# VHH binders against Protein EXORDIUM-like 6 (EXL6), part 1

Scores and structures below are computed, not measured.

Target 1, 305 residues: Protein EXORDIUM-like 6 (EXL6), of Arabidopsis thaliana (Mouse-ear cress) (q9m8t8)
Amino acid sequence: REPPSQIPNGTLDLSLLWYGQFTPTQKERVHDFIESLNFDAKEGLDPKVSAWWKVVESYQERFEVKDIYRQKKSNRTVAPRIKVKVVRSYVDEKMKYGKELTMGNGEKLVETAIGNMSKVVPVVLLSAQVRAHGVGFCDGTCQHNALAKIKGQKEPRRYIMVSNPEVECPGECAWPFHTADKGPRGMTYQPASGEVGADALVIQLATGLADLATNPDLTKSLFKSETTPYNDDVKKNHESSSMYIVDPATKCTRVFGSGAFPGFTGRIRVDPITGGAFNSHGINHLKFLIPSIWDPKTKSCWTPM
Structure headers, positions and changes below count from the first letter of each chain, unless a header shows other numbers; antibody chains are not in Kabat numbers.
ipSAE, averaged over its two directions, is called F for ESMFold2-Fast, E for ESMFold2 and O for OpenDDE. V2 adds 0.75 times the mean of E and O to 0.25 times the DockQ between the complexes of E and O.
Where letters were taken out, [cut] stands.
Atom coordinates printed by the task and the answers are left out, and those that the model quotes come from them; centres of patches stay.

## First folded at step 3 (VHH)

Design s1 (from b0 with L103F; framework vhh_8pnl_2)
Fold by ESMFold2-Fast, scan of step 3:
Structure s1 (fold): chain B 305 residues (1-305), chain A 122 residues (1-122)
Amino acid sequence: as target 1 above (305 residues)
Amino acid sequence: QGQLVESGGGLVQPGGSLRLSCADAGFTFSRYAMAWYRQAPGKERELVAFITSGGDTNYADFVKGRFTISRDNAKSTLYLQMNSLKPEDTAMYYCAAGYEVYFYGSDTYDYWGQGTRVTVSA
């Protein structure tokens, strides 16, 4: 049973809440990434962040194919676009709820990001100063993409929460910019922005946006599989049929390029001047490293390269 | 230390005019809200004028009708046209840039210039 999309065809309006102190680079990087999702100019360099976003957009077509009663049929080969916009940005540098967040504090931050807006997706960004274990970060989770029950509203609200992993869990949530906690040490890279936190926040946000846009109803799993990027874990997945609920970007965790295996990102580019790692280009010739996403058309993790 | 550099300050007589400029060199200027602040000796810093990335403007009551804030995104430059200057306008003038904060926040800015001095006297 396919419920209606919570995301209207055409727009995804984000309300950002920055909790704690963020550098200008971190703020710019997040905004630049969001604007790059819909940047497809001919003079832009390939591969584009927007090409990755077109894979996300293609999930709209897949849902329409199975819904024979919907009147929104297209005679064109072009997938419907999802325009992503920041409509509100609020900063709480003083950290109203302190540095150690509980789930209850996290819910209040989501409510603050929503404000009085009925149609926004709240995005809560936690600074490196924040300890986010109490809201479900670290221990296997690097972004939180869930439903919050809002007082006075009939339906629960979908939200994204990301945390700068530089201090709390870099080995789990800042790879490939930091050595991993598990498996082969493998290769590490410099962040394209020059700041681990800025590029790690982009990876977490990209994962959250992709999973939200492809599966807006959290009660329905698109996939039921275990995904692990390490040699031992990959062998276990091959030898046993252990299955868990996963979303398309989460299914391709730690895959950034073609030929990825535990300890190796797959094929990516490195800026010869800065050493910065990237697999895509956005606005203003900016370079981004973004995660792979499952493509149901090819039945594989789609990679920019 | 700022990527913002103010210029155009100086000494003028009452009733005179000055045009301040604020240039940036290191970030995507067109995406930032911009503001002019001023601070007279022994007084707190106060907002003079504000302009959004989209070009919407707001002014402090004490400069309405005399000052005009504008931006040139192609030149990555913010301007403040100051007309009918008064001795009370004597201050250090600072430009500031930040992502737009419209709800529940304070005036948090990511970049500040070092200031340009404006003196209105004989």
Scores: ipSAE 0.000, ipTM 0.318, lowest interface PAE 11.1, mean pLDDT 76

Design s10 (from b0 with Y102I; framework vhh_8pnl_2)
Fold by ESMFold2-Fast, scan of step 3:
Structure s10 (fold): chain B 305 residues (1-305), chain A 122 residues (1-122)
Amino acid sequence: as target 1 above (305 residues)
Amino acid sequence: QGQLVESGGGLVQPGGSLRLSCADAGFTFSRYAMAWYRQAPGKERELVAFITSGGDTNYADFVKGRFTISRDNAKSTLYLQMNSLKPEDTAMYYCAAGYEVILYGSDTYDYWGQGTRVTVSA
């Protein structure tokens, strides 16, 4: 029997809420990326978005990471497959709670994304004019993963909230498509879609999905401990949860290819026709730039190329 | 940029049937939520039926049991099978496409066709 903290039935059902106005390109890129996670691109189109997602699916086994709950409650010997699909997508173009969101308003948007569905992961995407307060956007993060307590529901719900990367802090959240806001200025590239906001949204969503899929209950440590913990009851709260969460995609922020260093993406490709930067191929001959995944075995980022 | 092209409209007698088609020129058809809207002379555009990319369907109360929406992803074509047609079904019928969205109005879709005319009369 699978523990309740695991992704149910190997399916990650997403409910998207687009808050504010988005271009068709921004919507298309997000849907294209999600569909690409489970699409086997043709031979010669390497690396693949689906190959990157297989690393995420097999994270604990591939990097020999010990999860104490998985080891004791689930002895999976084969890497799980996770089918990702959008089951629901809403647009609130009028911005019901205005352009300045409090943490409480953000939680109401999460509830809106859940709607009547008991088994979805809500993904809230914020448009360029929206500012979300109290979630750390533009102060070291560009997407927010947390657990929400939903009235009328027995179990708390994991969610992802993605800040708009293009306007408020593009040097942090839209690099390498925009000049860095701190540290070495470094290289910049053209987005494969032609829109900075679209390709940067994919990077932030990819980061959130990878972190969620590798640690869906927020209470597991992905690294082997040298000491035996004596705590049987771990209270979930913002401060204590951060001590136990290892976010493998977030740890590899700004690393897109091998040989990366501050100001340099690492090895990536540039489309000779569009000038667009990418490190992976998806559906319909589309190209994506997606984040690297922390490898605890080598103490470095696993890169798509 | 995809272009939606409707066909299959025409003149039909009450109680008759028509099948509307909407072809997408793009390669992204399978990812779209698709809908049929209609607009009668002097009235606002109203939702008739929609189908999600996953195949889930929904119908306006005034067509339930008479109309069937379906899609063929291999042919990049959306269909509306209209049975037991009534004079009140007379309208210009529009095909619309967008991502999987809960529809709150006609402005929520990203792409629209030019329409096909359906007239139900003697």
Scores: ipSAE 0.014, ipTM 0.440, lowest interface PAE 7.2, mean pLDDT 78

Design s12 (from b0 with Y99F; framework vhh_8pnl_2)
Fold by ESMFold2-Fast, scan of step 3:
Structure s12 (fold): chain B 305 residues (1-305), chain A 122 residues (1-122)
Amino acid sequence: as target 1 above (305 residues)
Amino acid sequence: QGQLVESGGGLVQPGGSLRLSCADAGFTFSRYAMAWYRQAPGKERELVAFITSGGDTNYADFVKGRFTISRDNAKSTLYLQMNSLKPEDTAMYYCAAGFEVYLYGSDTYDYWGQGTRVTVSA
């Protein structure tokens, strides 16, 4: 009796494929963030990454719908937890498809991340060596969380794809750790990990996980249409699937704290010793900067602080 | 951030068995993919077997059916059970740890032990 828009069995089993060369800091940072989503920190270390994830979980009860779907909303009374875990993590350090990816290459990477597993969410992470324009990165987007049609399966598979932007488009996809190149330029901060790429990957993955968990029932696939520009696929999916479903982290792009405006992150913390920017605490007293989540009840971005 | 300590090596006759252990001292063992590598005198280091954080295993062709890799996350220990040992198995055996399994033959694991010697001779 789980509605189609909920995560089955309350679990997201992630299968990671790292494409290209990554530092130990980049890999560790991503794994630490994922483990922090379900970490019950009982000290006074607020805000928590797990509290941010509870806002995502609450979307199973809090989504805003048109009048005709109001009854569906009122009939959902479960308070489910979503456990996120990595069940597989593989690296293609040699980059089988080279440094410049096409949509077809992206589809093959998603298939590689799935392997032979029927119930995983594939997560493809592209290194700074990769030029990801061919899969739609940097031209108005910093992550993908879309549908892939799998040859042997009836239902399309939801996937996440992120790219380390620090070489290809840091001004678009690595703010606030890098000076913005579009719109109002703001002040920059140091990444809490010490690496721009590591913290940028976390922000992109957080956005993808939040949007996936709150909108698992996309109606269209980006990879199975004729070779169309990414912008057309995004518009098509928006028109066909997002009319009654909100992509909450994508709607709060560049919002990290209360009072945000163009060029300003909103209220965040800065570690006085390292200068590292953060708005959340995770496992092992680690500090993370994670994106705000759209709150349909208040019609504004919910912020960790 | 992490120290791997191998043990269980020694001298054994052909056809004998040994169990190697690799203990974690100071890192989060259960998150890591783990591997056993070996290096014979005058040869390059080669992959023997790996095990993912989820328990999936893979073996080099030259040890399939003879060696078994396993892990005990509660004890933060990796094992290699070596059966039907041959003189060509004589090598220094190293354990390695990292977050990822390398699909196409990289030996760039994040953490390495100092090795334990296995000698197979009469």
Scores: ipSAE 0.196, ipTM 0.578, lowest interface PAE 4.0, mean pLDDT 78

Design s13 (from b0 with Y104W; framework vhh_8pnl_2)
Fold by ESMFold2-Fast, scan of step 3:
Structure s13 (fold): chain B 305 residues (1-305), chain A 122 residues (1-122)
Amino acid sequence: as target 1 above (305 residues)
Amino acid sequence: QGQLVESGGGLVQPGGSLRLSCADAGFTFSRYAMAWYRQAPGKERELVAFITSGGDTNYADFVKGRFTISRDNAKSTLYLQMNSLKPEDTAMYYCAAGYEVYLWGSDTYDYWGQGTRVTVSA
């Protein structure tokens, strides 16, 4: 039996560690996406990145923690806000552990991202040339979420690791900006930022943040695993499991709009000036393509359009 | 897209003090990590100090205890208070900004100023 968990006081303070070489566009894109999670100004265009984040926030209203091994449904009338902000962002530009990372090296990068901070979520971003062995990138997943035992702390720390897939596995983890390497080939789109790696990193980070925020201790099952209507390959894998824990954003991978199926994103927009694909708007009229997320209220993958 | 403008440099005697300023000329100051670098004649550029968007600071060992970096987000200005100046501190001082702080002190920040000259001599 594990204790129940909550996101502390409705804030999610991120400490970013960038490992290797990243373009200014890649760094700016990630920061703009994070700031857009809480941007809901009325003058902004719809659908908003913040509308997608409100689906994540709605998970908090489903549970009320009353006892160490029990939880109750929330009696709140409005979903609590989760304010996401970057409190620290460092680059290891020389790649201390080289380009071939072991699982132990990955753990040291997580510790570096945490530093001396007791209340941050570490986010490790790996450049396109880096290979993280044993983490599962390009071998069934495009982002990594786990718990790390931190020296001097009683409770393990939840972290996110993402990798720029542009060199290692663009066909698996950079679709729809790159031709898929498995299953039906679909149409590819231009990334809204102009860089495949930048927009792919945003998709992976979005998935990691949503999964972390909805299941912060990795010990809670938020819903029973069941077949998805949008991906035949995923459907077959989940059909084989009677009780498999699937986090909400991971359950809706490769779904970006309504009517999605293998090889097709579902309903999205294309910027007539840049040709960039998007399904949401953020700060400064920026356009983002973000993955769908499971909505337990509708029992489906929530899509912006 | 942004332009940083340094000021406050000059000639000072050993043991003296100077305060450098770096003003934001058009980008969102509060989102950025900021740093001071210096380049002495005939030497490579080196990190002096940095400050994160959240206000955390760090200093090169050779200035620790003598220099103080600070920022005023309302005025979009970065400062470097330099005390107990030595001839070895003679350099062109550059302001740098970006989303990230570089752990190895590399001069790869996204935005740079033109520099302000500091000369420490008897």
Scores: ipSAE 0.469, ipTM 0.717, lowest interface PAE 1.7, mean pLDDT 80

Design s14 (from b0 with Y104F; framework vhh_8pnl_2)
Fold by ESMFold2-Fast, scan of step 3:
Structure s14 (fold): chain B 305 residues (1-305), chain A 122 residues (1-122)
Amino acid sequence: as target 1 above (305 residues)
Amino acid sequence: QGQLVESGGGLVQPGGSLRLSCADAGFTFSRYAMAWYRQAPGKERELVAFITSGGDTNYADFVKGRFTISRDNAKSTLYLQMNSLKPEDTAMYYCAAGYEVYLFGSDTYDYWGQGTRVTVSA
């Protein structure tokens, strides 16, 4: 497979750096979600986290069919699979750079997550103890991913950074488990894990992984005419979401089920015993609430249910 | 949940070699980071080497070039190959397993074995 428009060898090798104190539930929840991306849950456990990940994988198919295979094998084209695995997971429990992070501290954390590895995606997870505003969280942003320039490497590296919003900005980044600060408040739900921070981290990570896998180098947009305008003059003259550069999962944030609107998640399930909200099933009969992803084939947010 | 069982310890002469094993009795071995710690008489427990779930390794400076940590996920077993043993390597050796490797001043692991004794005697 040819970079940068495709995931090399169909594998995302993640290097996790946990910054600060996390509960066992928070750590297990993130790992279980990652493993669930490529796990085909048994019959009767629909909808599946792996079904959501297949929508992400279909973005590789879309690019190939459009540019290479459209007329010859379109009815027989299958989306390539992307296997996601954690290849290292490190904890800085004592927080080397303290609790109030600057952008420079964030860059160093990304470098720490990479270490000496040439082929990993660094994932930095910030604990509830951290004030992450200085690294681009809260104030309208609930996950951060971009390109980082790494010393000793010629090409910039794509990274994901997520933060437990439970203390710093729950009203912006922990809905639907917390009342929203702006817009219709709507109803709140219990997190399926029992911890707001654990399920909020999963939602942020899901968004980051989907956006990364659909646009791994940020140098190419496959959706300029559909989701992002080709040039800035076009953006100025349109009212739709196409006025903004929006990645597929970020476009569908706060949409968790069919029929969603401001203040309403869309149709989801609630565990009658625990009260936990979910829209998908993963490994070990675990239940997850994951965000919708834009499907360019249907021109809508694909929802698990 | 599970239990870690170490084996392979014993008495060796200086310059000798030993291979320690740590077997997983019942948990998901391939998902864990694993480590070897040691505790000499009258001293605190210290990290010898660790290996991530993906196979990345790290070693304490006092064993670099002499010890090799490895894992066999199919056998659910962690190994420590110890070469060029010195009297100061005499200790109880423990294996540890955890979902994450702790870096900056924390060495917390979720599961610990009971240890295997290594004695290097002149």
Scores: ipSAE 0.021, ipTM 0.456, lowest interface PAE 6.7, mean pLDDT 78

Design s15 (from b0 with Y104E; framework vhh_8pnl_2)
Fold by ESMFold2-Fast, scan of step 3:
Formats: structure tokens, sequence, C-alpha cells
Structure s15 (fold): chain B 305 residues (1-305), chain A 122 residues (1-122)
């Protein structure tokens, strides 16, 4: 097979840059989601956001060495922990590059998020009023995960960029909280936070973090993908399987629960008090709706429910 | 409850030093970005320095080289070491905490202290 995906020292130190106006709910929701990735202490409230993150961590598993280093007979396949934390969070509330961003402007925001830090992963979050031309948020991926050339640095930096889709492309990137452009006939769901933008940002960030953790070398992954023949459900939710599929982990982005099919999220829960839709639990009794992730061990979309 | 408590202010002569402290009153200190602000009589509140949850620091130009911000997560305490004090440094000094730091000098933070007075006699 292929060697396992790698991430530096088993940690993701995130530097957030919020570009534009965000509500307290939007900011708190993102921070609570990130903290929930490593929250494993709560009993009786499964599935956990951390259980979803363990599937992502499994992409980092070691493989046995057969011929050259055969002497380690008791060696087992082990998935390392990936500790995710926010080490820096800045807000550019006045939007120094305005509301119409080019790819070049986006790279300058990435540079701002990095600052003087050599080991952080920059995460740029765009407010609802910001338009990112040429970045491709509204073409089905709903997040941007790429390499940026940083002035004064030898190696390019991997970054994540997400956007509150409520104004630019809610039908593309706020499903299932908004009616999809080509999507489900079914009812839309209420966001667990009470704000579409807050929960949509969480879904985009979850997808971006999964992509980053399972595909840290973007250039190599452009020409390699896992093939899953005769899987019509996954195939219909995504474009045709080929060697150019960037990341097999993202095959399941429109699957949120068991029994999903085109137009249906799969089985999820609804909070009887708030009406909020969720499939996982995090810190402080918070409920989250996060996308399924492809599990190469079971060769299926791992669903929280 | 949950209020930040500042201490260490006082009267000092020009050229003197003071160390301000800000202690938490029952929240998880290590998660927050922390800042020192000051407000002189009749003036707007202005940012002096901030430190992120990861330890990254930034200073206002008027204090660079004279003031040092630091934190001790084990003691849940923020510090501001103030050297070479000037009469213009006379102000009420406030401690602030929050998840985010605002780049344009916005003073939007979740928690604020009651302030500690610094007077530099001319």
Amino acid sequence: as target 1 above (305 residues)
Amino acid sequence: QGQLVESGGGLVQPGGSLRLSCADAGFTFSRYAMAWYRQAPGKERELVAFITSGGDTNYADFVKGRFTISRDNAKSTLYLQMNSLKPEDTAMYYCAAGYEVYLEGSDTYDYWGQGTRVTVSA
C-alpha cells in the first residue's frame, strides 16, 4: 500500500485569522468544536466529536516493515494522537483588503495568520459578506486547503480557508441547514447553535482539518486516490473516482448518518428543545453536526450514528 | 465571579519601575489571550500589550523596549513589567481576557478587571 499520512510531531497548532464581522456565537462555536476534537472524558453521550477525530488519526498509522527490518515481530499497527489547539486567534474586523478578495489577497491573510510562527497551521475564516473570487468555495468543496508561498520562508505553508456561506452560496455550502441548489427534496434542519453560519463554518473546518491531516502533501495526492468500485452511494455524492481525486477522506462530505443517499443526510438526531440537528457530542454538553469521513480500514463512510 | 483582579499599581517617580499582576478569579486561564489596556483621565482606553494563549506577544509603539508582558499559566497570572516610567504613563491599567485579539486596536474582550492605578509624578 501507500505509506501512512504524516503530520509534524502529532500536533496541529492552529493560528486563526477572522476576516470581517463575526457573531460571538460563530467564534465560540469554532473554538468549542476544535476543543471537542480531543475531548474524550465524557461518558454516556456518544458518539463523540473525538471519535470522529480518531478516524482521521487512523490515517497516520504505522505499517509493518517486511524484508529489511523484519526483526520486530511484536510490532503492531498504531494510530498516533493528533492534538489540535488554537495558539493564536486574531480578528481583522475592518477588512484591510475589502470585501472582494483575490487569491493573492487570501495569501496575504495567510501570512498575517502565520506572523512570526514557524510551526502553526494558519486557518483563515471569511465573514458572510466577503467574496473570494477564484478560490472555488462554491464549487462543491466549501473549503480551501492549499500551499502558500510566504515571503522570507524557504518552504511553502499549508493552510485552510473557510467562509461563512450564508450570503455567497448557502445552497452549495450551508446544506443541510439551507435548501441545496441541486440537492435534497427533504426538509432542511435547524443548526444546533441557532445560527446557520456558525454550524456551516464548523462543517467546512471539519472537512478542512480532515483533508489537512490525511493529505499533508497536497502535490503527491493530486495523482493518487483510493479506488472504491461498485460504491454507488459514495459515487453519487461526489464526482467520478479517478487518480486525480485529491483526498479519499472527503468522499463522504454529504453523508452525516447511516442510511444516507442522494438528497438525504442519513440518520441524525434533533434536539427536542431547540430543534437543532446533530450527530455528535463535544465539550460542555454541546451538540455538533459533522460530515462523515472515509474509513480505509472498513472501506466505508464512517458515520457517527 | 469570573472577574480579573489587578494589583501592583502605585505612585512612582519618573525613571522608576513597577510590576503589575492580574489574577484569574475562577476561569480556565490558559485558553485565553490576555491584554493590558490603559486609560488616562479624559482620554480613550488604549492597548498597551497583549499575549496570546500560545505565548506570542505584541506591544504598542509607545511602550516597546520599556514594558514586558508575560504569563504564568500554572499560577493563572498575567504580568506587566514596566521600566523607565514617564509621566505620560500615568493611567488606570486594565487587564482583559478573551479568545480573540483584534488587530485594529479594538478593545473587544470577554472579561475585564477593575483596574489598578499607576501615577508617575512629574
Scores: ipSAE 0.307, ipTM 0.652, lowest interface PAE 3.4, mean pLDDT 77

Design s16 (from b0 with G98D; framework vhh_8pnl_2)
Fold by ESMFold2-Fast, scan of step 3:
Parts: C-alpha cells; sequence; structure tokens
Structure s16 (fold): chain B 305 residues (1-305), chain A 122 residues (1-122)
C-alpha cells in the first residue's frame, strides 16, 4: 500500500488548446465529457461517467465516516472528490508550428495553454492532420501525459496531449470505432456522437485525465511495461525492449466492459436510437464509451458494466 | 444567427452609461466563451471584449477602464456594462458565442446575434 497523492484543493482546472481544425461535434463532445465527470445524473441513468470518475478519485486517501448523530453505526468510506472544469479554451486554427510537431513545438503549445495561470492543467488537442513526433502517438500510445519544464516556473507542470487518430492511425487509436490493425480484431461499433474522431478524442482524454489524477506527481511507478519495435501482441523480445511506466488507465487499454479480451470490448451497450456504443451516461442524457481503469483493490480493470 | 438575442441598446448622451444584454435560449450557456463585437458606420467589425467559460476576460484598448463584460450562467445571459460613453462608441453591437476563443485570425465565432444599436449623441 502506497500513500496516495491528493489533487491540490480537490480541483483540476483545465486549460484547453485546440491545435488545427475541429468540428463543432468534436469540441462539444469533449466539453460534454468533462462536465459529465462531476455530474450525478438522476436515478435510473446508470452507469454514470461520474461513477467511473469516483474510481479515479478512490486512488486518493479514503476517509471513514460514522454517523453518531443518528444513533446508528453507518460505516462509510469515501475518497475525496476531484472537481474538473475548463477554465480556458483557445484555438490555433492556423497551426502556428505547422502540421509536423517536434517535441519542442509540443512544449511551446503546452506553454501557450498555460499562459500566465499558475494552477491549470494544460490539455493540448491535435486535429486529425497533425503529426506529433517523439510522444509515441500511433506507436503503442494514443495519448501523452507527462511533465514539462516551464520557463520562469519553479516546479515542472503536468500536461495532457491528445490527437484525433482518424487520419494517422485509426486502426491503432480509434478502436472499437475502426478495425484494429495490430493483433486484436473481431468487432467494431458506431460512435455515439456519430463521429469517430469525437469519441476517440474522448477516450484518449479520459485515459490522460485518469492517469494524471491517479498519479499527479509522476513520482509513483504503479506499473511497468515492456514493448517491442515490431508488435506488442505478436513478437516477444523482452531482452532488447525498453521498460516503460504505465499508469492505471493505460494499463487497461482496449478494455471497456466486463469479459474483455483481444478483439472484444467486453460488455457494452448500443443506443437503440443512434446505434452508438456506450458504457456510461453523462449530462443532458448523453452517452459515452469510456475506457476501463485499474482498481488495485480488486487487482483488475474496473469497468462501468 | 438565431441563437443569441441582444438588448439594451439605445440613444445616450456623451458621458452616459448603457448595459447591453445577450440571452442564449437554446444551449448550455456556461460552456461557451462569449464576446461583444461592434461595427460603426463605414468601419470594419471589431472586438470589444470577451469572457471565457471560466470568467477570464480581455478588452480592446479603446474600452479598457470604461466597459465591463460579465456573465450570469444561471440566467444564461451575457452583459456589457458601458460607462463614460463617447460618440466614437456609436455602433451596432453584436453578441458572439463559441466553445473557444480564437488566438489567430479573425472573428470566426460559431454563433452570432442580430445586433443592438448604440448611439452616443448630444
Amino acid sequence: as target 1 above (305 residues)
Amino acid sequence: QGQLVESGGGLVQPGGSLRLSCADAGFTFSRYAMAWYRQAPGKERELVAFITSGGDTNYADFVKGRFTISRDNAKSTLYLQMNSLKPEDTAMYYCAADYEVYLYGSDTYDYWGQGTRVTVSA
């Protein structure tokens, strides 16, 4: 048991930077998902996006509460809440650094998202035509969260970077809305939003937010993974592979429901009106497909259903 | 252009004040960044002020210290408090909304109102 780090002041204030051209559906879908993290829908709309976020919150310190005023022993263990909100959202439609980003260009976008704010978490969202080099997109990862050293600031800043995979690598990073091109195969579903890119961006952002919130200081090595330059599913050459740190949501990559295995999402639902795949409910009766997260209590990937 | 409805414009004497309102009837207002633009006769449309969903504000140099942009998410309404009005402030004032504020380029907001006229004249 390691002592968990708490999110300072129980809040994640996000500063979004949209780099390139995005559809209204893509922007709205991301904002709706973020609002849904703390939205407790009315009874009967389970499972909730907020229930998934409570699993993320459970990585923080738990408190036992006893109701002494009601003269009964009510033992309740509750993790501290983490409020997530967007405090800034900016667009660079013209792509100041072009469509091919180096790590240095990416760091400048993170700095742009931060601006002059001392406490925001920068989230950089890359449009479908943008390629970011050095971050592992489409080469074993579909989102990037790390620490950036910001000029003039004492402490390095945690950030998230996600990319719309529709053009670069839909077979790697848009499953289950696109046929997988590595090892896993079998079934695909329609995105609940009607746009592959919009729902894929939500999955990548959910993974990044969960990994950041469960390991905010990047000081805990919760998991380690070995990769191969050829294919993680097929060729095993661990003697020459690199060891990588893997966070709780990334540990459960491609798991969306109970009983998942390579090529199968696990148990999820299909909206009878839209045909869209989902495993959770959010604000305004919206439906989302969100990735599983590792639960250290059960030693398994927790799923909404 | 039917999503936003401006009100509060009118005729006022130099040095007077007006409060403009912009009501959003169709969407979850709290998710949008909001802006006030104006267009004077014979001039290009220009940004007056914007406010992000989180309340971060920015003002054009020609209105700093005189105008205040604010929002009431519970009432789904954007406001522009205009003090110390000058004849140069005479224009059609437009409300604009988007999820984001654009860093480069022009006023490319997704939603616009029909405008409300402000006339500052003796």
Scores: ipSAE 0.014, ipTM 0.418, lowest interface PAE 7.0, mean pLDDT 78

Design s17 (from b0 with G98P; framework vhh_8pnl_2)
Fold by ESMFold2-Fast, scan of step 3:
Structure s17 (fold): chain B 305 residues (1-305), chain A 122 residues (1-122)
Amino acid sequence: as target 1 above (305 residues)
Amino acid sequence: QGQLVESGGGLVQPGGSLRLSCADAGFTFSRYAMAWYRQAPGKERELVAFITSGGDTNYADFVKGRFTISRDNAKSTLYLQMNSLKPEDTAMYYCAAPYEVYLYGSDTYDYWGQGTRVTVSA
């Protein structure tokens, strides 16, 4: 019954490291997505990327322990906000550790993204030519978020690592912009940006940010899931010891809209001019396809539409 | 999204001081890290000082203790206070708003000013 940790002061200050060669479209797409997380202007079209982010923000409220014997809270109608911004962006186009990264090399890249900053969340983005070993990319996962032990610091630092999958494993990590390697052939769509790698990076970063924001210190918080076998225990307010962490976006991998099933994204939109697939709108009239997020209250994947 | 305009350069004697300013005219200054670069005749452009949106500073070893970078987010202005100037500080000084900081090779930024000339001569 421990609630997950909250984001201190409601701000995520990101420090990016672009490792390898990226197109301007790939870089702009990631920055535009991040800026869109807090874009809720009335001139924007619905559903908004910020509406998806409000589901993430609501996790801090959803897991709040209400003490009926202590202070009562009144007029609580709005979930706490989490502002996300990029405070630093580094580029290593020469790839200091080459194209084949060990776990140790990956940890050094996280340290590089941190630099001398005390309160940033490092985000390492790997170009299409880079292979990262030991982090599970293209072997059941498409992004990595964990805790890094930083030399000279007492507390570990939470980080996100994503890779452009379009060369290494597009069938695992770039669907629905590429044919899936396993399961039904299914439907494929054009990426809204025009580049598979750019939109795939956004999906991976969205997953990492959602999982990080709902569990920022990577605690072993125990939650029930809809798919977890649960004994027909008569509800007697007795806590079960058989529980596991709910990772919101990871639980809804390959779900982008209502009615999704293997090979089908669920209900999404297609831009009639570009053919690009999307389920949300962001800044500058940009369209994004972002993954659904697990809602622990309904025990289902919340979808933008 | 905007223009950077440098000012404050000039001719000064060794040991003198100058204060450079860089004013934004159109982009969201407070969001971005800001940097001062310089290029001396016949040399490559080099980073002088860097300041994050949060105010953290970094300096090249050759100016550390002599130069101070600062920013005024309310006025969207970046400053470089240059003290104890030496003839080797003679260069064209450029303001940059790095959306990205390139770690290796010849650094380039999308948001360069036209520069302001600093000459330190007897």
Scores: ipSAE 0.119, ipTM 0.527, lowest interface PAE 4.0, mean pLDDT 76

